# Miniprotein binders against a2bj90, part 160

Target 1, 235 residues: a2bj90
Amino acid sequence: MSRSARRKTSALNTVLRVVEVFASIQGEGPFTGTYSVFVRLAGCNLRCPFCDTRYAWSLEAGKPLGVEELVEEIARYEPSLVVITGGEPLLQRHPLNSLVEGLESLGLRVQLETNGILPAPARDEQLWRVYHVVSPKDVPVRVPGAKLHPSWVDYARATGRAWFKFLVANEQHVREVAEYVAKLGIPRSRVYIMPLTPEKLDMKELLELHSRIASLAVKWRLNFSPRLHLLVQLP
Below, E stands for the ipSAE of ESMFold2; O stands for the ipSAE of OpenDDE; V2 stands for 0.75 times the mean of E and O plus 0.25 times the DockQ between their complexes.

## First folded at step 19 (miniprotein)

Design OX6 (at its last look DockQ between E and O 0.92; V2 from the best seeds 0.86)
Fold by OpenDDE base, look of step 19:
Formats: C-alpha cells, structure tokens, sequence
Structure OX6 (fold): chain B 235 residues (1-235), chain A 105 residues (1-105)
C-alpha cells in the first residue's frame, strides 16, 4: 500500500460521531461502582423496542469529534474507567481503534459495550486489548436481526476480557440464558443477568425487582448486574 | 405431609403474586409507551406481561390445589378469574396497538 493510501486511511479514522460525553458511576456489569466517563457513540444496527437511548440510533444524532480532542476531553475527568457505549460502537470501528490507542497511551482503562452482532476484535486491533461487555439481543428477549457473532465466544476464551450481559424478567428467562450460554460454551463466570426495568419505576418496585432477579442469579449460579445508576439516581 | 403442602402453597403464592405484580408493572409501562405513540415498545411490554400472567396463572392453580383452607381456595379462585380477564384484555390491546403500528408505516 502506498504512503498516500496509508495517509488517507489514517485521516478517515480520526473522527467519531458522538452523542454525549459524561461522568458517572458504571451501574452495570463487572465494573459496577467504578467512576467512569461514558462516551455514547451515534448509530445502531438494531431497533430494540426496550431501548432507553433511541436518540442515539441515527448517526446524524452524533456530532463529529476528532479522536485527539475526545481523548483530551475524557482525560480532564480523571476517570477510573472509560466506557464506550452508544447505539452500537463497533459501527465506528476504525476511528474507535484510534480512540482506544489514544486512551491507552494515557494509561486509561477502557470498557466497550456492544450488542455482539458485529465481529469481535481481531488481534491486530487496538480494541483487542480492552474490556468488552457483550449484550446479546437474541436471548431471552429476541430482537429481529439480532444474532451473537460466534467470534465473541472465541475472543472471551482467548483473552478473558469479555463478559455477556442478559436482560431478564423471570426464572424462565434465566433458564433460557443458562441453556444458551451452555450451548455456546460460555463459562458461567462470564455471564451476568440484569433486571429488565421499564422507564420510571417506583423505587420500591425497582428494589423488589432487583431482589427477585438477584435471588435467581444465586439459584442459577450466574452473576448479577444491578442497574445501580437507577437505584442511586445517577445518569 | 400437610405441613409440606402448606409450605409449598405459600411459596407458590409468593411467587405468583410477584409475577402478577410484575406483569402489571409492564402493563403500565406499555400504556405510557402507547400514549407517546411508541406502539412497538407498548407491544413488547404487553407480550412480556402475557408471559408473566400465564406463569402466575399456573402457580395460582397449583396453590389452589394444595390449599386446605376453603377461604384461601376461594380467594385464589377470585384471583384466577382476574388474571384470565387481564390476559384477554391484554391480548386485545396488543392487537389494537399492532393496528396502530401499521398505521404509522
């Protein structure tokens, strides 16, 4: 590849479409309780009926931001973790690899949130080095067009840097998750179940739902993810 | 034993009452979504409410079978009738919202 082709590919990989950047506590998954900067990327390859971030579905909902400028913005928060989320962050895979490179150069830890439809990182990607929380949308709740890409199972086995998070409402959903992960050969230690919460729950109802799902997690020997941000009223 | 049957009935009632409560939480969420014109979200929550109501119905039937107290059995029968009516009403609402969703396309 000519020097000109490498420069053109480098220039195309320097801009992300970003919906929002904010500091909060990571409320979900293996990093629950961590002071985090959230980077919500624009664009999604799904239209989940239960999505709380529908405003991020369009790429046009995001502003174009340079990777260098975004790294500087994130660094000002002095985060214990950088959480890359959005619609689907991996739709912006190329500039996202450049973002990860910049953040890692500052010694910042990075966690990606993904729906797992797109392929897992390859060994030559900067994304290979970060943590991933994969939220499949094919089990137990089925979103049309959702299918976990098999490479995420391979990535999880190879690196130990992936976890799988599932929305559940009852014991039947927990059973379906247990069967699904067993079939795929995903270790139970990498599986989180999380309450499927509707918007604007009463705090008492929210706590009771958390208690019921946490009890099911113990019964089924799975990890429990709270929605801690909802419990403590953070973004 | 009668004591084991009573304990099992109490466990089933606790679980069934929770599932019924949770179904009603999702039904209210569906109504809020429908009022915003989000019929896709409304249908999703009503489908989930149906699953929970059907599960609750079966647990209440088993609890009724295990109930040795006639007053408790009668209370469970009243709840069963309510759940059956809620199931029917919820199915009708899903069909109405499906129609509304098609009108938006």
Amino acid sequence: as target 1 above (235 residues)
Amino acid sequence: SPEEALRRAEELLDEAQWLLKLARIYQRAAERAARRGDYDKAIFYLDLAIELLEEALELFKEAERLASNPELAEKIREILKQIEQELQTTKERIEAYKKKLEEQK
Scores: ipSAE 0.855, ipTM 0.932, lowest interface PAE 0.6, mean pLDDT 94
Fold by ESMFold2, look of step 19:
Structure OX6 (fold): chain B 235 residues (1-235), chain A 105 residues (1-105)
Amino acid sequence: as target 1 above (235 residues)
Amino acid sequence: SPEEALRRAEELLDEAQWLLKLARIYQRAAERAARRGDYDKAIFYLDLAIELLEEALELFKEAERLASNPELAEKIREILKQIEQELQTTKERIEAYKKKLEEQK
């Protein structure tokens, strides 16, 4: 077996620790409403108190799946978008690049969700060509260790393939977000504010919170992200 | 003018009432989280509720200053008293949950 064949076999045999794979709609950010397959990777470098997906924090929550096998599973759903999320997917960066390579070879569009602590993709990574929704966790609420890596702003500027999404509850939070993104040089067109929604909110409360945050988005000239999957009761 | 003051008071009341409602939403979310043993989440929501209650309290105070209707002003004063008690109760719950969180370590 040649060295070239061994490298190809190794990349195809790369393993990801995966919590779940499921079809739904993308309920948040710039691709809201898109029929999607979600791939939730195990492991996170944060312990956000408000996290909706605590079951993905531990690497042990995921089971090992070969990248080639995972690509085949995803393809069977015939998605319009593949959303890679987690925990923090960039903790499994190397096999994640292999997964992206496989998905792109099939012409599948990929979006990654990240807390932005680890650096943005380098030009020679498969992840360079993927869409990214970056959710910093140091504004407006501050999670210990959650500093946004500055490369994400450079990446967004260079590629146009990154957006920044922030959880907010009130106008004070929106003001802090506006100040933060202005300081970092992130244009408003790349910024989303999204309602900080606890689990098990009744529909009337959920709609009212959406309405109030959407009004703030208009007032502050920022993009609004719903939690559409909650509104339509999808996973 | 009295008309301008009334319109401003009504605007402040709408926002303050929403903030109070939102604070209570987060308080209930905190109680649900605590019942599951997620005391870090519970504390996070209660801290947020305190911020919202304090903001609502300031908006109600300003609306009271602008109100010319004595019955409305009296209603606002009752609400302020309720908010102050709610703040105290919420701070007590935070301290209780902090003890529970420490025990989980």
Scores: ipSAE 0.831, ipTM 0.913, lowest interface PAE 0.7, mean pLDDT 91
ESMFold2 (binder alone), look of step 19: mean pLDDT 88; pTM 0.875

Design OX7 (at its last look DockQ between E and O 0.92; V2 from the best seeds 0.85)
Fold by OpenDDE base, look of step 19:
Structure OX7 (fold): chain B 235 residues (1-235), chain A 105 residues (1-105)
Amino acid sequence: as target 1 above (235 residues)
Amino acid sequence: SPEEALRRAEELLDELQWLLKLARIYQRAAERAARRGDYDKAIFYLDLAVELLEEALELFKEAERLASNPELAEKIREILKQIEQELQTTKERIEAYKKKLEEQK
């Protein structure tokens, strides 16, 4: 590849389509309770019927932002963690690697949230170095076209920087998760179950659902993810 | 022991009551989605409600089988009929929303 082709590919890797940037508490997964800046990227390769962020499904829903400008914006919040989420962040893999490089240069910790359909990071990607919370959409709830890419299991084993988070409603869903992770050889210590909450639950119903699913997590020897942001009424 | 049997019955009753409550939570979520024309979301939540109602129905049939008191068995049968009717109504709503979803394409 000519020096001109490498320069053109480097210039294309400097802009992200961003829906929103905000500070909050990480409400889910292994980093629950962490003061975080959330970067919601635009575009998704799924159309989950239960998605709370449908406004992020189109790439056009995001504004083009330069990586350098975005790093500066994030740094002003002095976050304990940068959470990269969206529709599917890995649809913007190239500029996302540049973003991670910029954030890591400032000593910021980064967590990616992904549906796990696209391949895990390769060793030569900046994304290899960050934390990943993979939310498969093929078990227990089946979204059409969702299939966990097998490289995520390999990445989890190689790095210890991946966790798998599953939405569950009842014990049957928890059983299906347990069987699925056993079949794939995912260690139970890397598995989180999270309550499947509909919109506009009252606080009593929300708390009871959390209690029921947490009890199932103990029974099945899995980690529990709250939806802490819903419980404490944060974004 | 009789005390252990009573505790098990109370645990089963609590589980059954929760399943029914959760099914109704998802049914209400489905109705809210359908009112917005979001039939994908409505169907999704009704499918979850069906799963929970079917689970509850099976557990109540087992509870009926284990009921030593004829009056209790009759109360359980009345609840079973209500769950069966709610399940049927929920399935009919799924089919109605599937039709509406196809009309939107």
Scores: ipSAE 0.824, ipTM 0.912, lowest interface PAE 0.6, mean pLDDT 93
Fold by ESMFold2, look of step 19:
Structure OX7 (fold): chain B 235 residues (1-235), chain A 105 residues (1-105)
Amino acid sequence: as target 1 above (235 residues)
Amino acid sequence: SPEEALRRAEELLDELQWLLKLARIYQRAAERAARRGDYDKAIFYLDLAVELLEEALELFKEAERLASNPELAEKIREILKQIEQELQTTKERIEAYKKKLEEQK
């Protein structure tokens, strides 16, 4: 079989454990505001106490779906961006590379969300070519065992396709982020700080927290990420 | 200069009001999480509230030193006492929730 035919046959036999697929906007990070389809993969290598998506922690929460079937489902939404999230999507790395191949063959733009514990993509992986938003959980929120793999910094410098996003509540947290990224050599242009928002804030509190964290971003010369989907009440 | 000290004191008071408001936001979030049995989440939010209250305590002590008005300084001292009590109460809640979390294991 030709190289193209063999890859198509392999994708047909590859499955992902998927919790949910839905359309919304990307509310966070560098692609904020983009009409997106979210693919939430099952399984996580962390148990963050603040996690909004605890229902995706167990691999058993996911339904097995064939990669080609999933590509076709995603394409029907006509998304401007496909956001692969989870749990931790890199726990399903092999079939995830097959999904990315299928999506890119249709010209669909892909973003991965990861906690950065597992290594960044190698140059020969399909994941090498997609955008990544890396959310380390060791600073400032201090989740045990959440050490960022150093390859993500190298990947970001080599490709320009990775950004680093940190949850913060106050200026002390922003200072800790600034020290952390400086030590790792992550340029400020690749760093986002985002408000640590508990569930069920009223709109006034939500807006005030956004305003305060955005002001800190300007003060510290970091990028600001909203949680726009919360402000506009989308999933 | 007295003008610089007054401006700094007013900036500190605005920041302090926000820190106290945010601490209450996280305390309410912790209470909601605890009612659902999510004691790990409740502890996380109370730890954040403790950090914010400790920061507020430091800044109120600076604001007290900068206050040129005796009525303002006395008001600040009253607030400091309230923050210290709220901090103690919050730490006690953390320990109670840690016990609950161990019981879930």
Scores: ipSAE 0.815, ipTM 0.893, lowest interface PAE 0.8, mean pLDDT 91
ESMFold2 (binder alone), look of step 19: mean pLDDT 84; pTM 0.816

Design OX8 (at its last look DockQ between E and O 0.85; V2 from the best seeds 0.83)
Fold by ESMFold2, look of step 19:
Structure OX8 (fold): chain B 235 residues (1-235), chain A 83 residues (1-83)
Amino acid sequence: as target 1 above (235 residues)
Amino acid sequence: NPDDEDEAQWLLKLARIYQRAAERAARRGDYDKAIFYLDLAVEILEEALELFSNPEIRKQIEQELQTTKERIEAYKKKLEEQK
């Protein structure tokens, strides 16, 4: 193959549909506070009514970017963490594995955010070595079709690289989460509850909601996730 | 009981947070999001109602519940018109 033909063939096999790339702070979950680059991939297999990133639902919302070019762009930020999010990033699983390979070759730490409907990584995937924050959408809100794939629990036990995060509004929701994770065998040390925060709350309301959900986390012996980026007004 | 009163007052605040969120979503045409937040508000108001004994306060919460349920029905009609 000539250089031009080889490049064209590679681009067709290693392209991601990307909505946005930006630097910020990881505001949620086990890596809260980390200087991060976020890569939002296009496409989602859900239409959650509470979704704050509806602009990423359609695959057509993303620009096609070559994986090698994207790795170079990410590296220029000098991130402490690369957060791959979306939509649902696992809809672009094949080129996503290529992106992870490129980022790992530069020693960059990677975290994936997923709704957990598609299966957890296989041992021979580059995604196997990545950290995952899994946000099931069948509890407490019960989005239709949002069933957590059971492989995520097996993956978490085998690797220690997955955590499960749930949006909650009140104690009834926390009780439903506790029952759900107990039935699935997810240890409470891997579970985060996070305040269900609408956009554009004033700071006093944000703080009160955080305080109330954090108190429930203590009461139910679960981990608490803030939405730190909202509290410090970052994207 | 002051702990029950604190919880009841918080639940009323929380319901209003979600009611305002629903109004903002509806102004953007996001009626499915608006309905989601109002359904939450209804559940929370029902919890709050169980904590208040004062008949005047209970009547006010019941009126707020009815108004919220009417808004849900109105937004469901708007959502169907978007389809």
Scores: ipSAE 0.806, ipTM 0.910, lowest interface PAE 0.7, mean pLDDT 91
Fold by OpenDDE base, look of step 19:
Structure OX8 (fold): chain B 235 residues (1-235), chain A 83 residues (1-83)
Amino acid sequence: as target 1 above (235 residues)
Amino acid sequence: NPDDEDEAQWLLKLARIYQRAAERAARRGDYDKAIFYLDLAVEILEEALELFSNPEIRKQIEQELQTTKERIEAYKKKLEEQK
């Protein structure tokens, strides 16, 4: 392999397309309330009609950033958690493994947000070691082209480092989630339901919707994910 | 049942939340998002209709359902015209 081919392969494994990096509170899932640095990666394999981050759908919306530089930027925030999100982070799997390696070398905890369409991490990937929140887009709300990859169920069973988060509007959606996770053999303790909130809800409507979905979570013996950042007006 | 009536009233409110979201999306030319929220509003209104026993309220919900379905078809047409 020529020196030029090695430099191109090394550059492909060390550069991420990044939309934004910011500090906030994790508002969703098992790490709700955690002081976190969010890394929003560019590119998505879906076009969800309800997506609030459409500006991240194109890979070109992200700036190229070196993994080492990104690790240094994240470390300056002294985060309790690093949340890797975006469109779909696993579209950048190779440099993402390098990022995880860098962050773990500093003792930082990492959580990935994914739509679960791409395969779960293999045992030889650095991504195997981190936490994953999988947000399926095939149930109860069906996005065209969305299908949960079966390997996420296997990963969840093998590691205990995966949770599944579902958007719901009503009890029928919660029923569909309960049936879906039962069929796949996902433990209810790993399942979160989250209110499907449109943009620009008033605080009263937002709070009432949270209350109704939280009550359904108790009734159906599922975990509840708030959208805490919306409730406390954080990014 | 008083509990069913409270739930039905909530569902009507929720449907209206999604309808307003759809209208905001449609005003921006985002008909994909508008259709999505109107489909949710239809599902929720259908659930509310099952819980209401009052004939006058049922008739109102049926009218709102019909209007919502017509709006979905109008937005589908507009979405096709954008392609």
Scores: ipSAE 0.850, ipTM 0.939, lowest interface PAE 0.6, mean pLDDT 94
ESMFold2 (binder alone), look of step 19: mean pLDDT 84; pTM 0.805

Design OX9 (at its last fold request DockQ between E and O 0.93; V2 from the best seeds 0.87)
Fold by ESMFold2, fold request of step 20:
Structure OX9 (fold): chain B 235 residues (1-235), chain A 83 residues (1-83)
Amino acid sequence: as target 1 above (235 residues)
Amino acid sequence: NPDDEDDAQWLLKLARIYQRAAERAARKGDYDKAIFYLDLAVELLEEALELFSNPEIRKQIEQELQTTKERIEAYKKKLEEQK
């Protein structure tokens, strides 16, 4: 890290509560297929019944790690993309901005995954400069308290660096998504529908579900997101 | 209409996928997840019922709906007992 970037990091809270760091393939959304390092931050402001990462819900599930130490660990993987996920990473917003600064100083590309309840980045945040995949949980899956903050739509328009991803099981869900994004003014080009996939499907069932949701994406002129890591059996 | 029949059969298959997922979740004590998947199965069975005209098939779906709703209520009770 440059001496200037380190000085900025040292002036901010430099500790994150981290559940895990691992290499894999980004299996979802616009960066599907990219060799990635995932940083799973502890804590979530939702308790989604379908969540497959419940072990990250509590802040106590994370170990405190220094931002500089994290940057060095991540860099050793030589990733094409750094995916910051969780729980809900924006619960640790201040030190997260420090991490993003450190990663950017090394030329690493960063994507955040968020449920969109907390506001989008302000122009003076390091998070302003990175990519975001926003997964609202109020439609169609109706998780209580999951309202998308309206600033994410403004952020997407201003920057072109945000996309919106929705879990769907059937055409009625896709209709609900279409109505929701139209009401909010989210263009179709920024919208992904993704199969609502339970654990432990056999490969035939997994492929059939993907095929059916992909056909709906074409019918409704929306983007399709796979769960590619499930198809290729990666974490 | 063969497309409607194919869609209807898929809805039944998907409902049963979610019913199995609910059973797996319940065996692990995750009754909130189990209820979520059974609610999805109910939605899919109701949608499928609108597409079938055959009285015998409709009767089967209606029975499956009733059984699934009873399982939802049973799992709600178990979830409350865990609290």
Scores: ipSAE 0.850, ipTM 0.933, lowest interface PAE 0.7, mean pLDDT 92
Fold by OpenDDE base, look of step 19:
Formats: structure tokens, sequence, C-alpha cells
Structure OX9 (fold): chain B 235 residues (1-235), chain A 83 residues (1-83)
């Protein structure tokens, strides 16, 4: 088999369904404020009622893009971070590992956003090396079919490259998060609480909600995640 | 406690934010989203009711709770009619 035929067969296993690629500021979690390229992958294993990216739920909503082409597109933005998000990025685990390999070869930092339902990366995956923000959908807000895979706790302990982000509305939700992470043995330093914001909230109400949840974060000794992109009106 | 009253007023305000979000969703035929935000509004109204001592305010919250629960049931029915 010629070198050309091996390149063509490797190229077929390296296609991602991509909804959008754009540059912005990371508005959430441990990398808040970082100039980032966002890669929104198509397909999700959940149907969260509060999802703001419902257009990404179907795999068919994404265009097929080759990993090499996508790496070149991302690199043109000169990002400080590449954020891989979508519906659920880990539905495309195989080509996603190839994407990570390509991005890391250029010295780019990568952060994955996941709902934590699918297993954490294994040691032999390229995904093992990147940062992960896990957003469980079983606490405090319960989405049907959501359950955090236990391997994410093990991954967080082994690597120190995972954080857990929870949507909260009030102190009772923050209490439930505190109890949940204590039960799982997740260090509080790896836990973020974030305001549960509806779409089209006015700026005054948005700021007040951020202030209230941030105060609860201090009271409960948890990290606070803003929705900075909503506050500064970026994508 | 003045702090409890401020917290209770905030919870009422937030409940009403979610109720408005639910109404916007329902107008678009998104009853799953509408029910989700109304459930959150119920939780916040129940918490606010525990913090308020004023009988007139408590009565208003109880009425708002009842109306919100009735809207949830109406939207559940509409969601079933869509399936």
Amino acid sequence: as target 1 above (235 residues)
Amino acid sequence: NPDDEDDAQWLLKLARIYQRAAERAARKGDYDKAIFYLDLAVELLEEALELFSNPEIRKQIEQELQTTKERIEAYKKKLEEQK
C-alpha cells in the first residue's frame, strides 16, 4: 500500500462535525478572560431545557471538517486557548483525539467542555493531556439521563487538569453542590458555581444575579464562574 | 432580620425573572423550557415564603405559588398534546 493510500485512510478517521469556529473571550470557569478560539462540535447526548445551543444537538447540524484543515483554521487566530465545546464533544472522541494532537504539536493549549456523562480520557488518549471543565447535569438541576461518570473524579485526582462547574440559582442549590462534591471527594478548589441565567436577561438583573451567586460562593468557600461573555456582550 | 428580608426580596425578584423566561418559552411553543423555569420559580417562591413574616406578603406569595403550579400543569398538558 502506497504512502498516499495510508494518508487517505488516516484522513477518513479524522473528520469532525463542526457547527461553528469563532474567536472570543472565555467567559466561564478557570480560564475566564482568556482570548480563545471556540470550536463548537455537533451532536449531544442530552436535551437540557435550559440549553442555549440547541442548534448543535443534531450531528447533522455540523459540517464535516478535516482535522488538518481545522487545525490550520484555529492557528490563524493565534489563540491563547482553544476551547472545544458543542453539544457533547466526547461523542466525537476519535477525531477529537487527532485534533488535540494537531493543536498540541503547534504549542496551543486546549480546554474541553463536557457534561461528564461519557468516560474521562484514558492515559493513552491525547485528551488525557488537555484541560477539562466538567459540567454535571444531575446536580443541583436534574436533567433526565444525566449522570456524572465516576472516572472524572479519578481523572481529576490523577492529573489536576479537571474542574467541575455547576449551575445554581439560590443557596439551596449551592448546599446541594457542596454536599455532592464532598460525597464524591472532589476538592472544593476544583469546584465552580455559576449563575443559572435565562436568555435575554437585562444587564441590571444579570449583574445582580452575578453578585448574589458570587457572595454565596464566598460564603460556601467555592470558586465563582461568571458568564463574562454575557456581561461584556461577546459571543 | 433585615438581611433575611433583603434575601427574601431577591428570591421573589429572581422567581419573577424565571416566570418571564417561562412565558417567553411558552409563547414559542417550548413547553419543556417553560416548565423548567416555572419549577425553579416555585422553589424560589417557597424559600421566600419561609423568610417572610408579613401576613399580607405571605398571602401574595401563596397566591403566586398556586398560579405558577397551575401554569406548570397546563404546560405539561400542552407538551403531551405535541407528542
Scores: ipSAE 0.860, ipTM 0.944, lowest interface PAE 0.5, mean pLDDT 94
ESMFold2, look of step 19: ipSAE 0.837; ipTM 0.927
ESMFold2 (binder alone), look of step 19: mean pLDDT 85; pTM 0.829
ESMFold2, fold request of step 20: ipSAE 0.809, 0.833; ipTM 0.910, 0.925
ESMFold2 (binder alone), fold request of step 20: mean pLDDT 85, 85, 85; pTM 0.828, 0.829, 0.829
OpenDDE base, fold request of step 20: ipSAE 0.848, 0.853, 0.852; ipTM 0.939, 0.941, 0.941

Design OZ1 (at its last look DockQ between E and O 0.90; V2 from the best seeds 0.87)
Fold by OpenDDE base, look of step 19:
Structure OZ1 (fold): chain B 235 residues (1-235), chain A 99 residues (1-99)
Amino acid sequence: as target 1 above (235 residues)
Amino acid sequence: SEMLRIAKIYQRAAERAKRKGDYDKAVYYLYLVAELAEEKGDLELAIEYLEKAAEIAQRANLRELEALVYDLLARVYEALGDKEKAEEYRRKAEEIREG
């Protein structure tokens, strides 16, 4: 391979398709309440019917941003956490590893949001070092084409840096989650259930869904994830 | 009941989605209403919502969601003791997944 081809491949590995960058509070999962910068990456390998970020499904919805420029932009917010989300961030695995390396070099904590379809990080990836919240879409919500990659269970056991967040709408869903995580040998302490919230709910409707799923979490001895940003009207 | 209030939330969401042309979301939210009806033991109401979901899915060519609706129809008819309809909907779901 010519020096020019290596430079072109290196340059391609340093560009992300980014939909948006913003500061807010992490509203979901184990880091709920944390002042965070959100990096929403473009492209998704699913088409979830209930997706609230459909605008991020196409890679073309994102602008190309250099990793260095993006690290500088994130650092200006002085975040307590960097949350990498999107459609599916792991579709951009190579430049995402470079981003993580840059952020970690500044001492920033990183949390990835993933649907868990793509393989978990390998030991040689920078992504191995960060926190992961895996949101399976096969159980209980049965999104077509969704299947949790088994390597996420292995990664969770090996590192203790993974949590599993399940969307649930009813008690049957909570039962299915409890059975599923028991079968996989995922500790209940690493499992969160979160209410499936339609768009454009009023606050009364939103609280009703939260109250129901929180009560089911207690009954089934699972952790509860709010949609805190929706409750406090933050992005 | 709490479950009835939640069912109404998803029903209204399905209606909003249908009006916007978000047919995938409409089908899925009707499916969630049907599951809540099933949990209450109102199997007739579950069937009503699933039939509406199936019609939308079929018209919008949402084959995978249509199959998901048929799976739940099969389960509900089995619970009603209608083995013939349960098997019909199992076959319909299988035909979609094999095609």
Scores: ipSAE 0.829, ipTM 0.925, lowest interface PAE 0.6, mean pLDDT 94
Fold by ESMFold2, look of step 19:
Structure OZ1 (fold): chain B 235 residues (1-235), chain A 99 residues (1-99)
Amino acid sequence: as target 1 above (235 residues)
Amino acid sequence: SEMLRIAKIYQRAAERAKRKGDYDKAVYYLYLVAELAEEKGDLELAIEYLEKAAEIAQRANLRELEALVYDLLARVYEALGDKEKAEEYRRKAEEIREG
């Protein structure tokens, strides 16, 4: 007789508050262009004035979904990448680790998007093996209380699984990013600058911002992140 | 010219945000317009946009953004050589951060 001796978890720890699940293309950062399934988790520890996903700020915006059910839904899309985003996904850290475990058991590649306020994964967390795009909001965009937790730099060095993506609007911002990453010892190869893009821009405006920030990326020898999904009009 | 086109993008975004009642976006985009004006060396224009941003932030009770706007006003007035206004805005920002 075979008993499946499952480690019991509380019902709350196996449930995620999910705003949306959808297929698209990763439009930003080092995995730009990859066919992806996005899982947007509810809740955020910031209220950035420029946020384009305000509908995910409240935990109440998410529906409770069981982790096992969510893994099955994601797998049906046959994604090349699973992007976990939000709000701030690390606010739901415990069930998020369960989701990562399920996705990894299916051989699915996972990327987390985070503002980096909460600590980087510990070595014994499932999130340790996930790729991370960390978007600090204190420099240069000056969101109060948005200081990057120092563990992210240590994590990036130890694992090679983290990149740092900064919103910028002008050259002074790019200079600030360059000084900031140099002080922290983050190599330029791990740094992306991305145009701070208001909602409802027409294509000419979008291209103008992209062109300016891309030119600055070349000038400052930093990687450029587009917002490709906006340029190709995907979610 | 390119900088002017970029500044107009943020200026129009601020106007849209203000009409929608998204006052935090409006303040932040005006702050960005001011940073671009400062980068171009047009300090008077920077002050114009920052004063607009401060008015909106104050009326909408956006305390942290108001302090951010005052930080830049202080820097711009310092660059203009107006020590009295620079110190006034530094004090205003610190008063907000103290409570």
Scores: ipSAE 0.899, ipTM 0.951, lowest interface PAE 0.5, mean pLDDT 92
ESMFold2 (binder alone), look of step 19: mean pLDDT 86; pTM 0.843

